# VHH binders against CTO1 family protein C17G9.12c: the designs that were tried, part 28

Target 1, 274 residues: CTO1 family protein C17G9.12c, of Schizosaccharomyces pombe (q9uue0)
Amino acid sequence: MLYIVDFDETITTYDTIHLLAEAVNKPEEWSVISDKYWQEYLAWREALPHSTTLTSYLPLLGGSRYLEEASIKRIEKSQYFSGLSEGALDNIVQLITLRAGFVEFINALVPDLRVSKTIFHVLSVNWSARVIEQTLLHHTDLTADLLCVHANDFDFDTSTNTTNGRILARNASSLLMNSTDKVREFRRIVQTDAVSSPLNVVYIGDSPTDFGCLQISPISILMRSNQKYYDILSRFEDVQLVDISEFPVQKAVPGKKIIYTCSDWCAIQKAFLA
Key: E = the ipSAE of ESMFold2; O = the ipSAE of OpenDDE; V2 = 0.75 times the mean of E and O plus 0.25 times the DockQ between their complexes.

## First folded at step 17 (VHH; framework vhh_7mjh_2)

Design r5 (from q2 with G104A; at its last look DockQ between E and O 0.84; V2 from the best seeds 0.73)
Fold by ESMFold2, look of step 17:
Structure r5 (fold): chain B 274 residues (1-274), chain A 118 residues (1-118)
Amino acid sequence: as target 1 above (274 residues)
Amino acid sequence: EVQLVESGGGLVQPGGSLRLSCAASGFTVDSNYMSWVRQAPGKGLEWIGRIYTKGRTSYNPSLQSLVTISRDNSKNTLYLQMNSLRAEDTATYYCARSQVWYTAKDYWGQGTTVTVSS
């Protein structure tokens, strides 16, 4: 089984990006950056047309690229994240809580990971692959050689051994900013792994940045972090939502993508590791 | 289960004041960036202001002198105090959980209407 899994609010209980910003401890500068993004987001959100299918909704989500790029450029130009040590980033790990059942699920998976019977990837738009990696190493039996994290990351200045204010892609062909970017990297992951096939691939995510991957993965799981996202998907004429307890579905509805739903990792473990 | 319920809207005279409430459930308001946004009839969304996790507030500069955002963590409730109201402040007012980065993670209430008229 090839697992490709979102991080924030899928593995973690809460979105963690504010912890990265707070580690810099420049709240006035951060609010200027963050408020500008929010205002641009509001304009984009208002312009979204109504959509009745996931297929038609996904290109609309891709339309967010310009505001995501503007935000990253604003962050880089201000050098907001410049000067963070590896230790400062590692300290953030202590503040992160994980969703129920994840540690048990991943620790049960480790023996199969060691012999390449299964593969586990994280695919995230987060800004620190390092924080993701250290969170997984800190909380689970995973070792570094079993981790594969595809995310953005802070670039380091080797002369100072601190971040240089740039955000770059890690284990990805370019920055990961929206659903379209996640689909691009999902496909690259699937094409690369020798032990997996499309029939054995499962994608797990919680929010609209995951919707593209949820559409294309052979097995798709929505972690119910928010009823809003369940409701959005339930409205689409080309989607069928099914509780993970019914995995695998015996009779699919023609023309609809099955997306399984669950609230914690215990349910996933019961479905796949029984 | 995440829910945001705005209240306190209604009819108010020009020059008057009004306090809107947003009761949250399913999450804590002090662990999230919370915003007030309004939409006047026939107009687009207008950001009013935001309160950050540690209590810092920021405002749309055009509204800053007219509004104050606060919260009561023990009641898990966000407030918008509005003063010196004018007819142009007639709108539907929404509260939102707005730790939105990398699109579409925001959550909104259904809104409460404020009408400023004589």
Scores: ipSAE 0.656, ipTM 0.880, lowest interface PAE 1.6, mean pLDDT 89
Fold by OpenDDE, look of step 17:
Structure r5 (fold): chain B 274 residues (1-274), chain A 118 residues (1-118)
Amino acid sequence: as target 1 above (274 residues)
Amino acid sequence: EVQLVESGGGLVQPGGSLRLSCAASGFTVDSNYMSWVRQAPGKGLEWIGRIYTKGRTSYNPSLQSLVTISRDNSKNTLYLQMNSLRAEDTATYYCARSQVWYTAKDYWGQGTTVTVSS
């Protein structure tokens, strides 16, 4: 199996991006940036039409890309993260809490990854691929040779080990900002790592930024971090939600994408590593 | 399961005060950015203010003098204190888990309605 997994609230118990901001410790400046994004988002979401299918929903969801772009530009222009050290980012790892069962799942999986020479992929719109990578390397039996984090990262000067405040793509063709970008990178990963077994790809996510990947992945799992997202998917006519305990479904309903749902990683382990 | 439940809305006279509550479950309010937002009849969403994980607050400049956001971590509850209420403050008020990033990853309560009328 090839695993491509979201990070925030899929692997972790909460979103972690605020920890990056706190590492800089300029709360007033950050609030200006964050509030601006939030206000623009409010305006956008109000204008978001309702959809009856996941297929029709995804293009609309992708329409928010300009919000993320604007926010990143503001962050870069403000130089908010300028001067932040790699060490400061590494300290954030200690503040991150992983979901129950994840460590056990990964540790059980690692021997198989080594034998098959398969990489575990994390796909995130987070701004620090480094923090994601270090978190997984710290808490699990994963080693760097078995892990690839596809996310944004700060542009670091190797001589000073500090960032100029710019945000760049790491292990991605371009910046990862929304569902559409994740789909792009998902396809790239599959093309590279799943050529011989295209049906043995598992995507695990929890939020609308994952919906595109959930739609196209052969095996899709929604981590039930928030009932709202489950409810959104449950309303789509072209989606069939099934508890992971029923994996694999033998008879698919024509025209519907099966998305398995779970509340923890223990259930995923039972389904795939039993 | 994540849930937000607003309460405290009702009828109030102009010049009056009101405190709204937002009880959270499934997550802790002090580990998330939380916002108050309102929507008047026939109008769009209006941001009221926000409280950050470390307790810092920010407000809509137009409302800053009239509102205060706070929280009780022991009760996992968010509050909105409103003073000197006006007719134009009539709206449905929502609390939301507001995100720093990630489009459409916000979570809202069902709202509580405030009516300011003589």
Scores: ipSAE 0.718, ipTM 0.895, lowest interface PAE 0.8, mean pLDDT 93
ESMFold2 (binder alone), look of step 17: mean pLDDT 81; pTM 0.815

Design r6 (from q2 with S98D; at its last look DockQ between E and O 0.88; V2 from the best seeds 0.75)
Fold by ESMFold2, look of step 17:
Structure r6 (fold): chain B 274 residues (1-274), chain A 118 residues (1-118)
Amino acid sequence: as target 1 above (274 residues)
Amino acid sequence: EVQLVESGGGLVQPGGSLRLSCAASGFTVDSNYMSWVRQAPGKGLEWIGRIYTKGRTSYNPSLQSLVTISRDNSKNTLYLQMNSLRAEDTATYYCARDQVWYTGKDYWGQGTTVTVSS
């Protein structure tokens, strides 16, 4: 099985990105950056047209690129993330908790990961691939050679061994900012790993940045972090939502993409590793 | 299940005051950035202000003297105090769990309507 998995509120209990900003401890400077982004996001969100299919909705989500690029530019221009040590980033890991059943699930996979019978990737719009990686290494039996994290990351100044204020892509062709970017990188992962191995592909995510990958993955799982996202998908004429306890579905509705749903990793383990 | 429920709206006279409440469930208000946003009839969304995880607040400069955001962590509830209300403050008021990066994880309540009229 080739697992491609979102991080925030899929693996973690809560969204973690604000923890990165708080580690800098410049709250006045942060409020200038963050409040501006939020106001721009509100304008974009307000302008979003109605859609009745996932297929037509996905290009609309891709329209967020300009505001995400503006946010990165503000962050880099201000140098807000300049000067963080590796230790400061690693301390954030202590504040992160994982969703029920994930540790058990991933530790059960480790023997198969070691012999390449299964493969595990994280695909995220998060700002720190380092924090993602260290979180997984801290809480699970994973070792660095058994996973690949595709996300954004802070760049380091080698002369000071601290972050230099830039955000760059890690294990991705360009920054990961929205659902369209995740689809781009999903396809690259599958082309590399699934062609070389007869593994079935599973994408697991919880929110709109995952919707593109949920549409195209052979097996798609929505982690029900929030009823809002279930409700959005349930209204689409080209989507069929099915509880993962019914995996694999025997009676698919023609013309609809099956997306399985669950609330924790215990349900995934029962369905796939029983 | 994440849920936000606003209450406390209604009809109020110009110059009056009103306190709105937002009860949260499925997450804790002090582990997220929380905002109040309003939408006047036929207008776009207008950000009112935000409370950060450690309790610091920031406001739309045009509203700063008129509003106060607070929270009660023991009740998992966010508040908006509004004073010196005017007809242009007539709007639907939403509380939102907001975001610092596009993740699609903002969550909004149903809103509560405030009408300022004599």
Scores: ipSAE 0.710, ipTM 0.903, lowest interface PAE 1.2, mean pLDDT 90
Fold by OpenDDE, look of step 17:
Structure r6 (fold): chain B 274 residues (1-274), chain A 118 residues (1-118)
Amino acid sequence: as target 1 above (274 residues)
Amino acid sequence: EVQLVESGGGLVQPGGSLRLSCAASGFTVDSNYMSWVRQAPGKGLEWIGRIYTKGRTSYNPSLQSLVTISRDNSKNTLYLQMNSLRAEDTATYYCARDQVWYTGKDYWGQGTTVTVSS
């Protein structure tokens, strides 16, 4: 089984991205950047049409790319993260809390990963690949050879161990900014790691940025971190939400994508590792 | 389960003051960016202001002198104090767990309606 998993509020108990921003102690400068993004997002959100299917919703969701690009450009232009050290990023790891059952799940999985020589994949929009990687290596039995984090990161100078403030893709073909980018990288990962078993791919996510991957993955799991996202999916005509305890569904409804739902990683462990 | 519930809206006379509340559940307000947003009848969304995880606030410049955002962590509640209310402040007011960096993580309450009229 190949696992591709989102990070924030899928693996973590809360959205932790603000911790990255706060690694730089310039709250006024950050507020200018973040407020501008939020205002632009509000305008985009208001203009977003309603959809009755996941298929029709995804292209609309992908329309946010220009917002994401603008935000990254603002961050880079402002040099907000310039001078940040790897050590400062590593300190964020201590502030991150993982969801109940995740560590147990991973530790139970690790022996199988070693035998099969399969990599556990994390796929996250923006963020810091380094922080994500260090978080998982710190809290679980995962080792670097079994983990691949696909996310953005900062351009670090190896001589100074500080970043010039630029944001780059790490273990991705290009910057990961939205749902469309996740789909791109999901496909790339599957082509590389699931050639012999394309049906044994599991995607786990919790938010709209994951919806594209949930649609195309053979096995899809929605972590119920936010009821609103569950509700959105439940209204789509081409989606069938099923509790993970019912895995695997024997009779699929034609024309609907089955997305399993769960509230914790214990349920996932029961479904796949029992 | 994440939930936001606004309250405190109602009818108020011009020049009056009003305090809105937003009760959060399923997450802590001080671990997220929180915003107040309003929508007047027939108009678009207008950002009012934001409170950051560390307590810093930022406001729409057009409203800065008229509003104050605060929170009570013990009650897991946000507040919007509005003073010197005008007819143009008539709107549905929303609290939101807003987005820090990228899209797809916001959550909104049902809103509370404020009507400013003599």
Scores: ipSAE 0.855, ipTM 0.942, lowest interface PAE 0.7, mean pLDDT 95
ESMFold2 (binder alone), look of step 17: mean pLDDT 83; pTM 0.833
ESMFold2, look of step 18: ipSAE 0.658; ipTM 0.884
ESMFold2 (binder alone), look of step 18: mean pLDDT 83; pTM 0.834
OpenDDE, look of step 18: ipSAE 0.755; ipTM 0.913

## First folded at step 18 (VHH; framework vhh_7mjh_2)

Design s1 (at its last fold request DockQ between E and O 0.88; V2 from the best seeds 0.75)
Fold by ESMFold2, look of step 18:
Structure s1 (fold): chain B 274 residues (1-274), chain A 118 residues (1-118)
Amino acid sequence: as target 1 above (274 residues)
Amino acid sequence: EVQLVESGGGLVQPGGSLRLSCAASGFTVSSNYMSWVRQAPGKGLEWIGRIYTKGRTSYNPSLKSLVTISRDNSKNTLYLQMNSLRAEDTATYYCARDQVWYTGKDYWGQGTTVTVSS
């Protein structure tokens, strides 16, 4: 089974990007950057047309690229993330908690990961692949050779051994900023690292940046971290949400993408590792 | 599960003051960035201001002298104090759990209507 899994609010209890900004401890500079993003987001959100299908909704989500790019440019131009040590980033790991059942699930996979019967990837728009990796290594039986994280990451200045203010792609062809970028990298992962037939690929995510991958993955799981995201998907005419206890569906509804839903990792373990 | 319920709207006269409340459940207000946003009849969304996790606030410059955002962590409630109200402040007022990243991660209440008229 090839697992491709979102990090924030899928593996973690809460979104973690704000913790990165808070570690810098320059709240005035941060508010200039983040307030501008929020205002641009409000304008973009107001302009979204109504959509009745996931297929028509996904290109609209892709239209967010300009505001995501503008935010990264503001961050880099300000040098906001310059000067963080590895220790400062590792301290952020201590603030992160994992969703119930994840540690048990991943530790149950480790024997199969070691012999390559199963492969596990994280795919995230987060800004620190290092924090993702260290969080997983700290809390689980995973070792670095069993885990591949595709995300953005802080670049380091080797002369000072601190971050240099740039955000670069890690294990990805370019920056990961929205749903379209995740689909691009999802396809690259599957093509490069597929273990078995396409029917054995599982994508797990919780929010709109995952919707593209949820549409295209042979097996798609929505982690119900927030009722808003469930409600968005449930109204699309080309989507059928099915509790994961019914996996695998015995009869498909024509013209609809099956997206399984669950509230915790225990349900996933029961469905796949029973 | 996540809910935001605005209250405190109604009719006020020009020059008056009003405090709006936003009761949150299913998440902790102080662990999130929270915003007030309004929409006047026939107009687009207008950001009013934000409170950060550690309590810092920031405001739309055009409204800064008229509004104050605060919260009561023990009640998990966000507030908007508005002073010197004008007819142009007639709008539906929303509280939102906003996010600085990831399009579509915001969550909004249903809003409370404020009418400023004589």
Scores: ipSAE 0.705, ipTM 0.898, lowest interface PAE 1.3, mean pLDDT 90
Fold by OpenDDE, look of step 18:
Structure s1 (fold): chain B 274 residues (1-274), chain A 118 residues (1-118)
Amino acid sequence: as target 1 above (274 residues)
Amino acid sequence: EVQLVESGGGLVQPGGSLRLSCAASGFTVSSNYMSWVRQAPGKGLEWIGRIYTKGRTSYNPSLKSLVTISRDNSKNTLYLQMNSLRAEDTATYYCARDQVWYTGKDYWGQGTTVTVSS
C-alpha cells in the first residue's frame, strides 16, 4: 500500500502555517501581506460559481492559483522570511499537535514500509516541508529513508543555514499552490512508486486542496476535520461518501467516486493494518 | 465539528452601535486568524477586519475608526464592536476563520443581520 497524505488538519489537529509567520516575528509586515491575500481571496470566493459535480468543481478551484502565486511573489519581494534560520523553523515542531491515532498508525506501518521498501509520502501546498519532515521524524518511528515530503519550502543557504526568503518546491516538479498542483505531483509519485501496484494507492486529505487527489486516487479518504468539506462533497452527483468502517465497498456505484470518510487515524489503522 | 454562530444582530438607530458575537466550536479561535465580513443587500462582500493568533488586529481602512474586533479565549468567542452606524451599515455580518495563505480553508457562520434605520 502506498500512502500519500496531506498534512494540515489531516495529520495535525489544526492549521500550522501561521506558525511560519510567527517564527519571523514581524507581525506588522506580515499583516500587510496576509491581509492582502485574504481580501483577494474574498473577491475570488464571491465570484466562484457553484458546481453539482466534483469534476466540474475542480477546475473552478484551480482558478485561485493566480492569487496564491501572487501572494508567494509578494512574500518573496517583501523579503519577509529573509534571514530566517533553519533552527527557528525547526522550533515550530514543538508547537504542532498530531491527530489522535496518527502516531500509532505510523508506528504500526513502519515495519511494513521497511520490509516492502515503500516510502510514506506527505503532499502539502504549504511551504513547510522542513517542518513537516521534522514533525514526523520527531513524533513517529519514521526515518528519513521512509519519508518523502512534497511541499514548498524556503531556499536555505547551506553555509549560513538561513533562507534568502525565496520559496521553492521540495520533492516536487514545481511549486505546490493548489489542488491541480497536488494532482500533478500525486500522479508523479504514483508513476514512480506504484508502478507494480497502481490500485494500492491511498490518498488521505481533508480540504478542497485535496479534492483533486481524492477524485483520482484508487482509495480515497476524507479526514473529517470540518463538516463543511464533507457537505460540499456530499452534494456532488459524482461522489459517494462512505464511512471508512465500510471499507472496502464491494460494489461501486457507476459514475460515482467512492470517498471514504473518517474522524481519526484509529479508524484508518483498523481498516488497513488490522 | 467546526461551527461558527453569529449573534447580536437586529434593528439599530442611526448613530447607534452594534456588538456582535461569534461563538466558535470545533476549533480554537485564538489559534486561528478570524475575520468579520459583511454583505449589504445587493452588494458584494466587504472585509471589516481580522484578529491574528497573537491578538493583533487589522481593519479595513474605511471602517477602522469605527470598528473594534476582540475575542474571549475562555468563551472561544469573537466579537465585533462598531459605532456610529449609518444606513449604509445595514448588512448581514459574518464571522469567518480566515485563510493565512494557500490552504483553501475558510469557515463561515450563517451570519447575523443588522438593519440601521430610523
Scores: ipSAE 0.883, ipTM 0.954, lowest interface PAE 0.6, mean pLDDT 95
ESMFold2 (binder alone), look of step 18: mean pLDDT 82; pTM 0.828
ESMFold2, look of step 20: ipSAE 0.675; ipTM 0.887
ESMFold2 (binder alone), look of step 20: mean pLDDT 84; pTM 0.840
OpenDDE, look of step 20: ipSAE 0.865; ipTM 0.950
ESMFold2, fold request of step 22: ipSAE 0.595, 0.646, 0.583; ipTM 0.861, 0.879, 0.858
ESMFold2 (binder alone), fold request of step 22: mean pLDDT 84, 84, 84; pTM 0.842, 0.846, 0.840
OpenDDE, fold request of step 22: ipSAE 0.753, 0.747, 0.672; ipTM 0.915, 0.911, 0.872

Design s2 (from r6 with N32R; at its last look DockQ between E and O 0.82; V2 from the best seeds 0.75)
Fold by OpenDDE, look of step 18:
Structure s2 (fold): chain B 274 residues (1-274), chain A 118 residues (1-118)
Amino acid sequence: as target 1 above (274 residues)
Amino acid sequence: EVQLVESGGGLVQPGGSLRLSCAASGFTVDSRYMSWVRQAPGKGLEWIGRIYTKGRTSYNPSLQSLVTISRDNSKNTLYLQMNSLRAEDTATYYCARDQVWYTGKDYWGQGTTVTVSS
């Protein structure tokens, strides 16, 4: 099995971007940047049409990419993260809480990964691929050769081990900002790592940025971090939500994508590693 | 399950004050940015202000002098205090678990209505 997994509130118990901001510890400057993004988001949210299918919903989600891009540009222009050290980012790792059962799941999976020489993939719109990578390497039996983090990252100077405040793509063709970008990278990963077994791909996510990947992955799992996202998916005519305990479903309903749902990683472990 | 329940709305006289509460469940209010937003009849959404995870607040410049956002972590509750109310402040007020990055991770309550009228 090839696992491609989201990070924030899929692997972690809460979003971690604020921890990046807090590492810099310039709350006033950050509030200017963050508030601007939030206000722009509110305007976009208000204008967003409702959809009755996941297929029709995804292009609408993609329409928000300009918000994320504008925010990244503001961050870079302000040089908010300029001078931040790798060490400072590494210190964030201890502040991150992982979802119940995740460590056990990964540790149970690692022997199989080593035998099959399969890489565990994380796909995230987060700004610090480094923090993601260090988090997983710190808390689990994963080693660097078994892990690939596809996310954004700060541009670091190797001589000073500090960032110039720019945000770049890491292990991705371009910046990851929304569901469409994740789909792009998902397809790249599958083409590289799942050529011989295209049906043995599992995507696990929790939020709208994951909806595109959930739609196209052979096996899709919604981590129930928020009932809102479950409710959104449940209303789509082309989606069938099924509890992970019923994996694998023998017959799919024609015209509907099966998305399995779970509340923790123990259930995932039972489904795939039992 | 994540829930937000606003309360405290009602009829207020011009010049009066409102104090709204937002009871959160399924997460802790200090683990996310939290905002108050309102919508007047026939108008768009208006951001009122935000409280950050570390307790810092920011406000809409047009409302800054009149509003205070606070929270009680022990009660997992968000508060909005707004003074010197005018007819224009008539709206449905919402608390929102807002987001720092990428769209779709916000969560809203059902709202509480405040009517400012003599």
Scores: ipSAE 0.784, ipTM 0.918, lowest interface PAE 0.7, mean pLDDT 94
Fold by ESMFold2, look of step 18:
Structure s2 (fold): chain B 274 residues (1-274), chain A 118 residues (1-118)
Amino acid sequence: as target 1 above (274 residues)
Amino acid sequence: EVQLVESGGGLVQPGGSLRLSCAASGFTVDSRYMSWVRQAPGKGLEWIGRIYTKGRTSYNPSLQSLVTISRDNSKNTLYLQMNSLRAEDTATYYCARDQVWYTGKDYWGQGTTVTVSS
């Protein structure tokens, strides 16, 4: 089984990206950057046409690239994230809690990971692959050789051993900013690994940045972090939502993508690990 | 389950004041950034302002002198105080959990309508 999983509110209980901004502790400078992004997002969101299918919705999500790039440029130009030590980033790990059942699930998976019977990847638009990796290593039996994190990361100045203000792709061909970027990297992960056929690939995510991967993965799981995202998917004519307790579905509805749903990792473990 | 319920809208005369409320449930109102946004009839969304997790507020410069955002953590409620209301302030007013990077994780209430008319 090849597992490709989102981080924020899929593995973690809460979204963690604001913790990165708070670690810098420059609230006035941050408000200038983030308020501008929010206003640009509001204008873009208002201009979106109505969609009745996931297939037609996904290209619209990709259309946000321009405003996402503008936001990262403002962050880099301001040097907002310059000067963070490894210790400052590692302290953020202490503030992160994991969703129920994840630690048990991943620890049960470790023996199969060691012998390459299964593979585990994180795929995230988060800004710190380091924080993701350290969170997993700190809270689970995973070791660095068993884990691959595909996300953005803070670049380091090796002479000062602090961040230099740039955000770069880590284990990805370019920055991960939206659903389209996640699909690009999902395909690269699948093409690289030869452990199983595409039919043995599972994607797990919780929100719109995951919707592209949820559409294309052979096995797709929506972690129900918020009823809003369940409701959005349930309205699409080309989607069928099925509780994970019914895995695997015996008869698919023609023309609809099956996306399984669950509220915690205990349900996933029951479905996949016996 | 996350829920945002706005209240306090209605008909008000020009020059009047209103305080809108947004009752939050399923999360604590100080755990995420919260915004007020409005939409006048036939117009696009207009950001009013935001309150950050630690209580700092920021505002649309064109509205800054007319509005104040506050919250009461004991009631899990966000407020919008509006003063010196004009006909152009007629709109549906929304509270929202907003975002700092595109994740699609913004959440909106149903809105409350304010009509400024004599």
Scores: ipSAE 0.671, ipTM 0.886, lowest interface PAE 1.5, mean pLDDT 89
ESMFold2 (binder alone), look of step 18: mean pLDDT 85; pTM 0.860

